# VH-VL binders against Iron-sulfur cluster assembly protein CyaY (cyaY): the designs that were tried, part 7

Target 1, 110 residues: Iron-sulfur cluster assembly protein CyaY (cyaY), of Azotobacter vinelandii (c1dj52)
Amino acid sequence: MSLTEARFHELIDDLQQNVEDVFEDSDLDVDLENSAGVLSVRFENGSQLILSRQEPLRQLWLAARSGGFHFDYDEAGGRWICDASGDSLGELLARVTLEQIGEELEFPEL

## First folded at step 25 (VH-VL)

Design c46 (from b35 with heavy chain Y54F)
Fold by ESMFold2, fold request of step 26:
Structure c46 (fold): chain C 110 residues (1-110), chain A 121 residues (1-121), chain B 107 residues (1-107)
Amino acid sequence: as target 1 above (110 residues)
Amino acid sequence: QVTLVESGGGVVQPGRSLRLSCAFSGFSLSTSVVGVGWIRQAPGKGLEWVAHIFYEDDKYYNPALKSRFTISRDNSKNTLYLQMNSLRAEDTAVYFCARITWQNDFLFDYWGQGTTVTVSS
Amino acid sequence: DIQMTQSPSFLSASVGDRVSITCKASQDIKRYVAWYQQKPGKAPKLLIYYASFLQSGVPDRFSGSGSGTDFTLTISSLQPEDFATYYCQQYYSTPWTFGQGTKLEIK
């Protein structure tokens, strides 16, 4: 059930690119920085989202205003799933973006 | 370097109020993913979470203390506050100020040395 | 409130020993446990978060394991500077709560 190292990094690279694409295609004034496998999204109001990879557990971690969220990849569903809440990454990204900047943004591939 | 320094502790009578301060440097509360909080330790006892704050509106309290304690901050002075009202003998403790950051899953990574509050006659 | 129960309350061991301290949560907290070390007269120091991640600057003789309700902090080769009290903390649900502590004495 655990991902191979190569598959894990490919999935994380893909999701980070998807997140960047959603924000870049938006009208939002957002600073995007992707460095050393960590994607940082800084909003105009100064708040952030941070997406990082945790290779030993094959997890994606999301840091948001409301806290830290940890995702396992569900191979059968093709989605990253929060270990605490069961939300998909896309659902949680939409929620925290709305909470932090009041904008409705969708992440349909996540 | 990250530094947190608590002050404002002292001896007070039960029922009185006291305000603690924590001056911090080496980081800023300008982002939602960095915070500061208070943890206390009664003499000879373990640790108890008191409260923490990320933004003015993002305050989190120990429910047992919420009615009497208020956390706040002044970002222009890089200072965290804890207002403690209706103090009781059980509030006697060392009060630590500590930083929270996303890099350690929002746990307390840097701590001050603490300030002592003693509630007695 | 989620209760964290540490065992043992007191541990005496020799330099070079492998020691383990356990922490039991009153409900399933997934991997949301941290471990702190506190030396006398000092503030606590974060050692482990998310059950098994080592905080920066912590020696690799420290390790954490477990999930669900049972968690363990292990020191693989005890050193004289490891004399301290160790606390677990859950952060799955507020209020965040700590175990009562384990005092480790080096013989």
Scores: ipSAE 0.601, ipTM 0.872, lowest interface PAE 1.7, mean pLDDT 91
Fold by OpenDDE, last read:
Structure c46 (fold): chain C 110 residues (1-110), chain A 121 residues (1-121), chain B 107 residues (1-107)
Amino acid sequence: as target 1 above (110 residues)
Amino acid sequence: QVTLVESGGGVVQPGRSLRLSCAFSGFSLSTSVVGVGWIRQAPGKGLEWVAHIFYEDDKYYNPALKSRFTISRDNSKNTLYLQMNSLRAEDTAVYFCARITWQNDFLFDYWGQGTTVTVSS
Amino acid sequence: DIQMTQSPSFLSASVGDRVSITCKASQDIKRYVAWYQQKPGKAPKLLIYYASFLQSGVPDRFSGSGSGTDFTLTISSLQPEDFATYYCQQYYSTPWTFGQGTKLEIK
């Protein structure tokens, strides 16, 4: 049972909006750009996070300075789970943010 | 236009050192989602990952080569380097430099034509 | 290290043929597989990433499939320019490793 295209797009839009809200509500100096399913986060030190929707596999991809991560949506848990590590998107976003800028943020329900 | 050009290859005796260079253009390394790396290919053999480097000098090495090889870059010159020490016969290969980007899932999408290193007594 | 066992090592085929090359990983690597094409005296060219995604500019006669341990590169209808050596690569974990290659020759 796979996600419909419409449901997938809705989930991605909500996800990216949630991530944007977290950064906007923080005291961090970040530049946010969202276009054509690609959310780009640029930190003050020049490092980036890129969250892109991958429609063919109904995945969300995260690009960070430590590499790329691929997430599937878990309907039961309502979270995005990394196909390799089993970690949630929220956990990974928190981790890479800490690694890249030394700041602690929480990304709930992701 | 993305381009990478390797240089510095040659014939050296075992135990000697050699530094390879890779001049690149058409992209910037001032981002955490773009990198450059080295891949080598022994004569008539397959491909072997050597090392790559990302933003803020994040360096990743093939464990088999880490003790002898050092990857570095000079952003002011848009040049990647590979310092090879204590060279061995098995290091004989064509050495390619290539770009890594997030857009192709952090794989090598653009390659140079390679520079040949021959280690022989 | 993760081993990528590629098969066959040599393959003879004709223009228009459908051909498949296989790589077997020594462990579950999900979809973290890429495929490259290399012609004599040239650098490798990226064809497929994440098992099935076609690299920009690559003809759609090339396709990739598989997950877990078994992966396949398929050329639906061979063209003259497709005769070359092909390599699979895993990037599930470091060190990144390649298959030993498949030389595709004209029959």
Scores: ipSAE 0.870, ipTM 0.946, lowest interface PAE 0.6, mean pLDDT 95

